# Designs tried in a protein design chat: VHH binders against EG45-like domain containing protein 2 (EGC2). Part 22

Target 1, 105 residues: EG45-like domain containing protein 2 (EGC2), of Arabidopsis thaliana (Mouse-ear cress) (q9zv52)
Amino acid sequence: AQGKAVYYDPPYTRSACYGTQRETLVVGVKNNLWQNGRACGRRYRVRCIGATYNFDRACTGRTVDVKVVDFCREPCNGDLNLSRDAFRVIANTDAGNIRVVYTPI
Short names: E, the ipSAE of ESMFold2; O, the ipSAE of OpenDDE; V2, 0.75 times the mean of E and O plus 0.25 times the DockQ between their complexes.

## First folded at step 22 (VHH; framework vhh_gocatamig_d2)

Design a6 (from z1 with D104S S105E; at its last look DockQ between E and O 0.76; V2 from the best seeds 0.00; counts 0 for: pae E 2.9 > 2)
Fold by OpenDDE, look of step 22:
Structure a6 (fold): chain B 105 residues (1-105), chain A 121 residues (1-121)
Amino acid sequence: as target 1 above (105 residues)
Amino acid sequence: EVQLVESGGGLVQPGGSLTLSCAASGFTFEEYTLAWYRQAPGKKRELVAGIYSGDYEVYMDSVKGRFTISRDNAKNSVYLQMNSLRAEDTAVYYCARVEDFWESEGAFDYWGQGTLVTVSS
């Protein structure tokens, strides 16, 4: 699927799914993906396909596998709220908001 | 050894309330998802409510607004507050430790002995 991704800063614990969050490549998802907590533990492979807004060279060309640990709390400006650690794998954090393809894995 | 021990079941009239308790031992309680299941005579066991280690709560539709799951990590306990009980709530209620609530691959589930809840006038 395609959507938008933003990021949030550490610490990444606690989350809705996990009281103790050990993994750093994690994501909060918007309500339609959250499905009332059914998304907890799901994994996605995420790839950047461009900047949401005007930003040159937003993507790194890499992919990142992330684990759903939370829902994206308002204000939420993306379908995926990636950890900073996950975001920086696939994009320049200065882009802030990126277009992504994400695939269940 | 993982152990889950339910208590609090009994006979109650329709519209009544009951609180189930589950005492857990043998594992790091705060790291696990806990859940209540129930099995009525002749029916499959079904999820009633779950609570993630992050405290997000999940409920089956038929109990939303009536049941509340909660946990006390300090006491290694999970609870099910049941209000506005109905005849169809009659079942054996089981406390469960669920490693992965929605994906069972590699997950280990443990169950208690169950506690009977009978709702009858």
Scores: ipSAE 0.823, ipTM 0.910, lowest interface PAE 0.5, mean pLDDT 94
Fold by ESMFold2, look of step 22:
Structure a6 (fold): chain B 105 residues (1-105), chain A 121 residues (1-121)
Amino acid sequence: as target 1 above (105 residues)
Amino acid sequence: EVQLVESGGGLVQPGGSLTLSCAASGFTFEEYTLAWYRQAPGKKRELVAGIYSGDYEVYMDSVKGRFTISRDNAKNSVYLQMNSLRAEDTAVYYCARVEDFWESEGAFDYWGQGTLVTVSS
């Protein structure tokens, strides 16, 4: 599936799904992926395919595996709100807003 | 030993309200997902409402807008506020510690003994 991703800064310990969790490669998802909490604990493999605007070399070429821990409530600027730690694996954080392919795993 | 003890059930008229309570012990309460289930005679046990350890609440369609789940980690307790009660809400209500209330066959699920709610005129 294709969509947009943004990121958020730590801490990631408390979220909609978990009162305490220690993983750093995590993601919040917008309403269409949230499915009334069914999304909690799902894992996705995410790959950057470019910035949403002219930004040269936005992507690192790597993938990242993330766990859904949170609901990205409106206003949500992407389909995925990746932890900064996850975002920086696949993209230059200066790009800020990227296009991604994400696959359930 | 994990223990879940429900209370607050009783006889109530249609349109009335009840608050169910569940006192938990024997585990680190704040780390777990908790839920209320119910079972009417001759029917399968069904999920009513659940609350993640992060406090996100889910409700089955049949109770949305009428029931509210909540938790108090300081008191190791989970509650179910039931308003606008109907005859079809009559059941034994169970407090449960579940791994995932969307996947009905989770290991390490624990159940209370239940509290009866009867909605009758």
Scores: ipSAE 0.287, ipTM 0.632, lowest interface PAE 2.9, mean pLDDT 88
ESMFold2 (binder alone), look of step 22: mean pLDDT 78; pTM 0.790

## First folded at step 23 (VHH; framework vhh_gocatamig_d2)

Design b1 (from a5 with K64E; at its last look DockQ between E and O 0.05; V2 from the best seeds 0.00; counts 0 for: pae O 10.4 > 2, placed apart)
Fold by OpenDDE, look of step 23:
Structure b1 (fold): chain B 105 residues (1-105), chain A 121 residues (1-121)
Amino acid sequence: as target 1 above (105 residues)
Amino acid sequence: EVQLVESGGGLVQPGGSLTLSCAASGFTFEEYTLAWYRQAPGKKRELVAGIYSGDYEVYMDSVEGRFTISRDNAKNSVYLQMNSLRAEDTAVYYCARVEDFWEPEGAFDYWGQGTLVTVSS
């Protein structure tokens, strides 16, 4: 699927799915993906396909695998709220908001 | 300017303990992954331990359960607690910052000068 991704800063330990968790390649998902918590533990491979707004060279060309651990709290500016660690694998964090393709794995 | 300065190396007997420190400056410390590498004489440099910005830790198999990596973001420092040291742990230990991926060819890393750890009876 295609959508938008933003990121949030560490620490990532607190989560709706697990309370306390140690993984760093994690994601919070928007309500339509959250499904009242049924999304917990699902994994996605995420790839950057461009900047949401004007930003040169937003994407790194890499992919990242992330685990759903939370929901994106409103106001949510993306379909995926990636950890900074996950976001920086696939994009320049200065872009802030990117267009992504994400596939279940 | 990014700078990493290691300290704490020295001579220790087998079974002993040692704590390495790395003081970082010139960047937003809490946003980056830090790691310890080591290079023994005549061998390739190898990853020992890493700690992500979210405090997730990774270790090479040979040091798992003996070494502990930690970070103090308030002090811009990363540490390596080494217990139950063995002769094969003898090496120069380097502190490294793992840069964010920017170019498809890979991330850019910064290294310290290294600190020598010698384990000998």
Scores: ipSAE 0.008, ipTM 0.260, lowest interface PAE 10.4, mean pLDDT 89
Fold by ESMFold2, look of step 23:
Structure b1 (fold): chain B 105 residues (1-105), chain A 121 residues (1-121)
Amino acid sequence: as target 1 above (105 residues)
Amino acid sequence: EVQLVESGGGLVQPGGSLTLSCAASGFTFEEYTLAWYRQAPGKKRELVAGIYSGDYEVYMDSVEGRFTISRDNAKNSVYLQMNSLRAEDTAVYYCARVEDFWEPEGAFDYWGQGTLVTVSS
């Protein structure tokens, strides 16, 4: 599937799904993916395909595997709100707002 | 030993309110997802509401807007506030510790013995 991704800064320990969790490669999802909590614990492989605006070399060319831990409540500027640690694997954090391909794993 | 003990059931008229409580012991309460289920006579047990360890609340359509689930980690307790009660809410209500309350069968470790709620004139 294709969509937009943004990121959020640590800590990631407390979230909608979990009172405590220790993974750093995690994601919050927008309502269309949240499915009233059914999304908790799902895993995706995410790849950057470019910035949403004119930004040279936004993507690193790598993929990242993430676990859904959170609900990205309105206002949510992306389909995926990646942890900063996950985002920086696939993209330059200065890009801020990227297009991604994400697949269930 | 894990225990879940429900209380607060009783006879209530339509439109009335009732608060169910569930006291938990024998496990690290704040690490687990809790849920309320109910079973009416002659019917299958069904999910009513759930609350993740992160405190996200889930409600079935039939009770949304009328029931509220909550948890108090300091008291090892989970609650179900039931408002605007209807005859179809009559059932035995069970507190459960669950892994995944979205599966049709439910994935649960432990159950309470239940508390009866009767809504009748």
Scores: ipSAE 0.430, ipTM 0.716, lowest interface PAE 1.8, mean pLDDT 89
ESMFold2 (binder alone), look of step 23: mean pLDDT 78; pTM 0.790

Design b2 (from a5 with M60E K64E; at its last look DockQ between E and O 0.51; V2 from the best seeds 0.00; counts 0 for: pae O 4.5 > 2)
Fold by ESMFold2, look of step 23:
Structure b2 (fold): chain B 105 residues (1-105), chain A 121 residues (1-121)
Amino acid sequence: as target 1 above (105 residues)
Amino acid sequence: EVQLVESGGGLVQPGGSLTLSCAASGFTFEEYTLAWYRQAPGKKRELVAGIYSGDYEVYEDSVEGRFTISRDNAKNSVYLQMNSLRAEDTAVYYCARVEDFWEPEGAFDYWGQGTLVTVSS
């Protein structure tokens, strides 16, 4: 599936799904993906396909595997709110807002 | 040995309030999703409310706004505050530890013995 991704800064330990967790490659998802908590623990492989605006070299060409731990809290500008650690694997953090392909795994 | 013990049930008039408690032992309480289910005579056991280890709360439509689930990880306890009770809330209420209360197999992890709530005038 395709969508938009943004990122959020650490810490990632407390979330809607988990009171304490130590993974750094995590994601919060927008309401249509959140499904009233059904999304907790789902994993996606995410690939950057470009910035949502003119930005040179937004993508790294790598993929990242992430676990859903949260819903995307307002302001929610994307379908996926990747941890900064996950975002930086696939994209330049200065891009801020990217287009992605995400696949369940 | 996992143990879940419900208490607080009783007879109450319509419009009344009641607080159910569940004391848990035998597992690392803060790591698990807890839920309240109920079973009325002649009906299937149904989810009333659930609470993730991260404290996200889920409610069945007919109780939303009237019931509140909560947990106290320091006391290994989960609670159900029931307000504005109605005759249709009459049931045996069960505390449960579930792996995923949205999946059929997740709803059958561990159960308490139940506590009866009767709402009658």
Scores: ipSAE 0.258, ipTM 0.587, lowest interface PAE 3.0, mean pLDDT 86
Fold by OpenDDE, look of step 23:
Structure b2 (fold): chain B 105 residues (1-105), chain A 121 residues (1-121)
Amino acid sequence: as target 1 above (105 residues)
Amino acid sequence: EVQLVESGGGLVQPGGSLTLSCAASGFTFEEYTLAWYRQAPGKKRELVAGIYSGDYEVYEDSVEGRFTISRDNAKNSVYLQMNSLRAEDTAVYYCARVEDFWEPEGAFDYWGQGTLVTVSS
């Protein structure tokens, strides 16, 4: 699927799904993906396909696998709220908001 | 050794209430997702309710608004408060430790012996 991704900064504290965050490559998902918590534990491979706004060379060309650990509370500016660690694998954090393709894995 | 022990099952009339308890041991309780499943005679085991280590609750549609799952980390226990019970709720109820509902590999689930809930007039 295609959508938008933003990121949040560490520390990656307690989430709706999990208490202690042992993983750093994690994601919060928007309500339509959250499905009342049924999304907890799902994994996605995420790829950057461009910047949401004007930003040169936003994407790194890499992919990242992330685990759903939380929901993105409204107002949510993306379909995926990636950890900074996950976001910086696939994009320049200065872009802030990127277009992504994410596939279940 | 991981252990889960259910209690609280019994016979109840339709519209009645019952509270199930599950005592857990042998693992760091607060780090795991706990869930209640049920299996009626001749039917497949199904998820009833789950509570993540972050305390988020998930329910099967048929029990939403009637059942409440909760946990007490200090007591290493998970509970299922069942209200407005119906005949179709009759089943053996199992407590389970779930590492990850959706992880294809590495999911280690443990189950209790189960407790029978019979709803009949």
Scores: ipSAE 0.032, ipTM 0.353, lowest interface PAE 4.5, mean pLDDT 90
ESMFold2 (binder alone), look of step 23: mean pLDDT 78; pTM 0.794

Design b3 (from a5 with K64E V98I; at its last look DockQ between E and O 0.06; V2 from the best seeds 0.00; counts 0 for: pae O 9.0 > 2, unsure alone 61.9 < 65, grease 24.9 > 24.2, SAP .67 > .668, placed apart)
Fold by OpenDDE, look of step 23:
Structure b3 (fold): chain B 105 residues (1-105), chain A 121 residues (1-121)
Amino acid sequence: as target 1 above (105 residues)
Amino acid sequence: EVQLVESGGGLVQPGGSLTLSCAASGFTFEEYTLAWYRQAPGKKRELVAGIYSGDYEVYMDSVEGRFTISRDNAKNSVYLQMNSLRAEDTAVYYCARIEDFWEPEGAFDYWGQGTLVTVSS
């Protein structure tokens, strides 16, 4: 699927899904993907396909696998709220908001 | 101030039932995952059940099919219905709020004072 991704800063320790968790490649998902918590534990492979807004060289060309640990709270500016650690694998954090392809794995 | 207050604990015979309640205040209840933990004497605290909404619940294996966690967002309350109780279910049961990534000061758990459940003949 295609959508938008933003990021949030650490700590990533607490989550709606698990409480204390120590994974750093994690994601919060928007309500349509959250499914009232049923999305907890699901994994996605995410790839950057461009910047949402004008930004040169937003994407790194890499992919990242992330685990759903939370939902993206309003206001949510993306379909995926990636950890900073996950976001920086696939994109320049200065871009802020990127277009992504995400695939269940 | 975040507060969690458990109630409903007591003495019950094996095979009996008990319902625990937890009244929450001081936060937007519907935005958080709630959970029940328990700690038996001389043992580590363990997760019993967790609930985000009525559509997502988790249970430890030993209580699956016997315990049911539920929440009433209108009452800011979470419940643990315990059926077919066993001696090994004896423990202090704690209600917990699971913090999330949006807390600016960092995420940390809040716990109640606990309520004792004793299952004995």
Scores: ipSAE 0.007, ipTM 0.239, lowest interface PAE 9.0, mean pLDDT 88
Fold by ESMFold2, look of step 23:
Structure b3 (fold): chain B 105 residues (1-105), chain A 121 residues (1-121)
Amino acid sequence: as target 1 above (105 residues)
Amino acid sequence: EVQLVESGGGLVQPGGSLTLSCAASGFTFEEYTLAWYRQAPGKKRELVAGIYSGDYEVYMDSVEGRFTISRDNAKNSVYLQMNSLRAEDTAVYYCARIEDFWEPEGAFDYWGQGTLVTVSS
């Protein structure tokens, strides 16, 4: 599926799904993907396809695999709120707001 | 051994309130999803409310706004505050530790003995 991604800073240990967890390649999801908690533990492969605005070379060309651990409550500026650690694998963090393709794993 | 012990049930008038408590032992309480289920006579056991270890709460439609689930990790306890009680809430209420209450095959579900709530004039 295609959508928009933003990122958030560590720590990632406490989230809507888990009181503690140690993975750093994680994601919070917007209400339409959250499904009242059914999203917890799902995994996606994510690829950057560009910035949502005019930003040269936003993408690294890599993919990242992430686990859903959190709910991105309103206001949420993306479909995916990637951990900074996950975001920086696929994109320049200065881009801030990117378009992505994400595929269930 | 895993143990879950419910208390707080009783007879109450319509519109009244009760607080159910569940004392847990034998596991690392803060790491688990906990839930309240209920079973009325002649009906199947059904989810009332659940709380993730991260504290996200879910409720069945008929109790949302009236019931509140909460947990106290320091006391290894989960609670169900029941307000605006109705005759249809009459049931045995069970505390449960479940792996994932959205998945039908929770591998290590544990249940308490239940506590009876009767809502009657």
Scores: ipSAE 0.290, ipTM 0.625, lowest interface PAE 2.7, mean pLDDT 88
ESMFold2 (binder alone), look of step 23: mean pLDDT 77; pTM 0.783

Design b4 (from a5 with K64E D100N; at its last look DockQ between E and O 0.26; V2 from the best seeds 0.00; counts 0 for: pae O 7.2 > 2)
Fold by OpenDDE, look of step 23:
Structure b4 (fold): chain B 105 residues (1-105), chain A 121 residues (1-121)
Amino acid sequence: as target 1 above (105 residues)
Amino acid sequence: EVQLVESGGGLVQPGGSLTLSCAASGFTFEEYTLAWYRQAPGKKRELVAGIYSGDYEVYMDSVEGRFTISRDNAKNSVYLQMNSLRAEDTAVYYCARVENFWEPEGAFDYWGQGTLVTVSS
């Protein structure tokens, strides 16, 4: 699927899904993907396909696998709220908001 | 030591209301998912309601619209407001700290002693 991704800063220690969060490549998802928590534990491979707004060289060309651990509260500026660690694998954090393709894995 | 202590159970007539409380200690309360479970005589324990560390609420279909789960992080407490009670709501209600709400592996859960709720005319 295609959508938008933003990021949030550490710590990632606690989340809606898990009392103890040890992974750093994680994602919060918008309500349509959250499905009342049924999305917890699902994994996606995410790839950057461009900047949402004007920004040169937003994408790194890499992909990242992330685990759903949280929901993105409204107002949510993306379909995916990636950890900073996950976001920086696939994009320049200065872009802030990117267009992505995400595939269940 | 992690402790959960339920209170507020009792006898109530059908259509009545009751509020259960759970006092937690021994852990960083605001970081954890809390939940209420219930077990009726001769039946399996079942989830009633859950509230995530992010304050997202989940309810079983049978109690949706009648029960409300809430938390007060300042008081290290979780509550279950039960309205429009029915005979089938009769059970021992347990407060639980849920380490992992959706995955069986890695979950480390703590339970209280339970509080009895009896709905009868």
Scores: ipSAE 0.017, ipTM 0.259, lowest interface PAE 7.2, mean pLDDT 89
Fold by ESMFold2, look of step 23:
Structure b4 (fold): chain B 105 residues (1-105), chain A 121 residues (1-121)
Amino acid sequence: as target 1 above (105 residues)
Amino acid sequence: EVQLVESGGGLVQPGGSLTLSCAASGFTFEEYTLAWYRQAPGKKRELVAGIYSGDYEVYMDSVEGRFTISRDNAKNSVYLQMNSLRAEDTAVYYCARVENFWEPEGAFDYWGQGTLVTVSS
């Protein structure tokens, strides 16, 4: 599936799904993916396919595997709100707002 | 051992309110998802409301807007505030510790003995 991704800064320890968790490669999802909490614990493989605006070489060419831990409440600027640690695997953090392909795993 | 003890049930008029309480012991309460289920006479048990360890709350459509689930990790307790009660809410209500209350089969982990709620005039 294709969508938009943004990122958020640590800490990631407390989230909608978990009172305490220690993984750093994590994601919050918009309501269309959240499914009233059914999304908690699901894993996705995410790849950057470009910035949503003019930005040279936004993508690193790598993928990242992330666990859904959080709900990205409105206003949410993307379908995926990746942890900064996850975002930087697939994209230059200066790009800020990217297009992605994400696949359930 | 894991124990969940419900209280607060009783007889109430339609439109009335009750607060159910569940005291938990035998596990690290704040790390677990808790839920309220109910079972009407002759019916299968069904999810009413759930609350994640991160405090996200979920409700079945039939009770949303009328019932509120909450938890108090300091008191190892979970609560169900029931407002605007209807005859169809009559059931035994169970507190449960669950792995995943969205998975119908095998979703239950532990549950209590229940507390009866009767809504009638």
Scores: ipSAE 0.320, ipTM 0.653, lowest interface PAE 2.6, mean pLDDT 88
ESMFold2 (binder alone), look of step 23: mean pLDDT 78; pTM 0.793

Design b5 (from a4 with D104E S105P; at its last look DockQ between E and O 0.26; V2 from the best seeds 0.00; counts 0 for: pae O 2.1 > 2)
Fold by OpenDDE, look of step 24:
Structure b5 (fold): chain B 105 residues (1-105), chain A 121 residues (1-121)
Amino acid sequence: as target 1 above (105 residues)
Amino acid sequence: EVQLVESGGGLVQPGGSLTLSCAASGFTFEEYTLAWYRQAPGKKRELVAGIYSGDYEVYMDSVEGRFTISRDNAKNSVYLQMNSLRAEDTAVYYCARVEDFWEEPGAFDYWGQGTLVTVSS
């Protein structure tokens, strides 16, 4: 699927799914993906396909696998709220908001 | 020290109901994912129900609609309400603090001693 991704800063320890979690490549998902918590533990491979706004060289060309650990809290400016660690694998963090393709894995 | 103590197991007739309780101590209860597992004789331990720190619940297919997991953070307790019990529900039921119940049990998971549930006419 295609959507938008933003990122949030560490720590990533606590979430709606887990009070303690040790993974750093994690994601909060918007309500349509959240499904009342049933999305917890699902994994997605995410790829950057461009910047949401004008930003040169936003994408790194790499992919990242992320685990759903939370829902994206309002205000939610993306379909995916990636950890900073996950976001920086696939994009320049200065872009802030990117267009992505995400596939269940 | 992390401790989990189950109670409420016993003998019940098919179609009956039973409520299991688990008292937890030694950790910040509200922060953790909790789950009930069961193990029947000669079978592997299997996930029955889980509840995340955000109170979202999941169930194995065979108990969906019959069992309800809940937690009371004020009492540091997790419960399993079992209705419409069947002979195949007979097992030792374990309370667990788990990092992720969709993954295999690991070093950071804690278990109680278990409580026996026998469903028989």
Scores: ipSAE 0.143, ipTM 0.592, lowest interface PAE 2.1, mean pLDDT 93
Fold by ESMFold2, look of step 23:
Structure b5 (fold): chain B 105 residues (1-105), chain A 121 residues (1-121)
Amino acid sequence: as target 1 above (105 residues)
Amino acid sequence: EVQLVESGGGLVQPGGSLTLSCAASGFTFEEYTLAWYRQAPGKKRELVAGIYSGDYEVYMDSVEGRFTISRDNAKNSVYLQMNSLRAEDTAVYYCARVEDFWEEPGAFDYWGQGTLVTVSS
């Protein structure tokens, strides 16, 4: 599926799904993916396909596997709110807002 | 040994309120998803409300706006505040530690003995 991704800074320990969790490659999802908590614990492989605006070399060419830990509540500027640690695997953090392909795994 | 003990059931009038409590032991309470289920005579046991370890709350449509689930990790307890009670809320209410309350219960889910709530007039 295709969508937009943004990122958030650590810590990632407390989230909608988990009171304490220690993974750093994690994601919060917008309501269309959240499914009233059904999304908790799901995993996606995510790839950057470009910035949502004019930004040269936004993508690294790598993929990242992330676990859904959180609900990205309004205001949420992406379908995926990746941890900064996950975002930096696939994109330049200065891009800030990217287009992605994400696949359930 | 995982133990879940419900209390607070009783007889109430329609429109009344009741608070159910569930005392948990034998596991690291704060790390687990907890839920309330209910079973009316002749019906399947059904989810009422759930609460993740991160405290995100889930409610079935039939109770949303009337019931509130909460947890107190310091007391190893989960609660169900039941307001605006109706006759159709009459059931045995069960506290559960569940892997995933969106799935049918299985071998790794643990249950209390239940507490009866009767709404009549």
Scores: ipSAE 0.520, ipTM 0.769, lowest interface PAE 1.5, mean pLDDT 92
ESMFold2 (binder alone), look of step 23: mean pLDDT 80; pTM 0.811
OpenDDE, look of step 23: ipSAE 0.015; ipTM 0.263
ESMFold2, look of step 24: ipSAE 0.411; ipTM 0.709
ESMFold2 (binder alone), look of step 24: mean pLDDT 80; pTM 0.811

Design b6 (from a4 with W102Y D104P S105E; at its last look DockQ between E and O 0.06; V2 from the best seeds 0.00; counts 0 for: pae O 11.3 > 2, placed apart)
Fold by OpenDDE, look of step 23:
Structure b6 (fold): chain B 105 residues (1-105), chain A 121 residues (1-121)
Amino acid sequence: as target 1 above (105 residues)
Amino acid sequence: EVQLVESGGGLVQPGGSLTLSCAASGFTFEEYTLAWYRQAPGKKRELVAGIYSGDYEVYMDSVEGRFTISRDNAKNSVYLQMNSLRAEDTAVYYCARVEDFYEPEGAFDYWGQGTLVTVSS
């Protein structure tokens, strides 16, 4: 699927799915993907396909695998709220908001 | 200016312990992955341990269970606690700010000057 991704800053230890968790490549998902917590534990491979707004060289060309551990709190400016660690694998954090393809894995 | 300064290296007997420290400055410490690398004489530099901004830790197999990487964001410092040291652990140990463990071309990483760890009876 295609959508938008933003990121949130560490620490990532607190999560709606698990309370406390140690993983750093994690994601919070928007309400339509959250499904009242049924999304917990799902994994996605995420790839950057461009900046949402004007930003040169937003994407790194890499992919990242992330685990759903939370929901994106409103107002949510993306379909995926990636950890900063996950976001920076696939994009320049200065872009802030990117267009992504995410595939269940 | 980004700066990393290692300390704590020295001579230790096999089975001994040592703690390395790295003081960082010039960047927002809590946002970055930090890592320890080592390079033995005549060998390639290798990743020893890494710690993500979310405090997730990774280790090379040979040090798993013996070494512990940790960070103190309040002190802008990263540490490597080394226990049960072996002769093969002898190397210069480097602290690094890592953009990505799988560095794409163009990634900007910073290294310290290194600190020598010698394990010998």
Scores: ipSAE 0.006, ipTM 0.237, lowest interface PAE 11.3, mean pLDDT 89
Fold by ESMFold2, look of step 23:
Structure b6 (fold): chain B 105 residues (1-105), chain A 121 residues (1-121)
Amino acid sequence: as target 1 above (105 residues)
Amino acid sequence: EVQLVESGGGLVQPGGSLTLSCAASGFTFEEYTLAWYRQAPGKKRELVAGIYSGDYEVYMDSVEGRFTISRDNAKNSVYLQMNSLRAEDTAVYYCARVEDFYEPEGAFDYWGQGTLVTVSS
């Protein structure tokens, strides 16, 4: 599937799904993916395919595997709100807003 | 030993209210997902409401807007406030610790003995 990703800064310990969790490669998802909490614990492989605007070399060419831990409530400017730690694996954090392919794993 | 003890059930008239309580012990309460299920005579057990350890609340459609789940981590307790009760809400209500309340057959799924709620006449 394709969509837009943004990121958020640590800490990631408390989220909609978990009062305490210690993984750093995590993601919050927009309502269409959230499914009233059914999304909690799902995992995706995510790859950057470019910035949503004119930004040269936004992507690293790597993938990252993330666990859904959170609901991305408004303002949510992406389908995926990746942890900064996850985002930086696949993209330059200065890009901020990227296009991604994400696949259930 | 994990224990879950429900209380607060009883007889109530249609349109009335009850608060169910569940006292928990034997585990680190704040780290777990908790849920209320119910089972009416001749029917399968069904999820009523759940609350993730992160405090996100989930409700079945028929109780949304009438029931409220809550937790008090300091008292190791979970509650179900039931308002605007209907005859169809008559059931034994169970407090549960679950891995995933959409899949109640998960490992370490613990249940209380249940508390009967009867919505009369």
Scores: ipSAE 0.342, ipTM 0.668, lowest interface PAE 2.3, mean pLDDT 88
ESMFold2 (binder alone), look of step 23: mean pLDDT 81; pTM 0.820

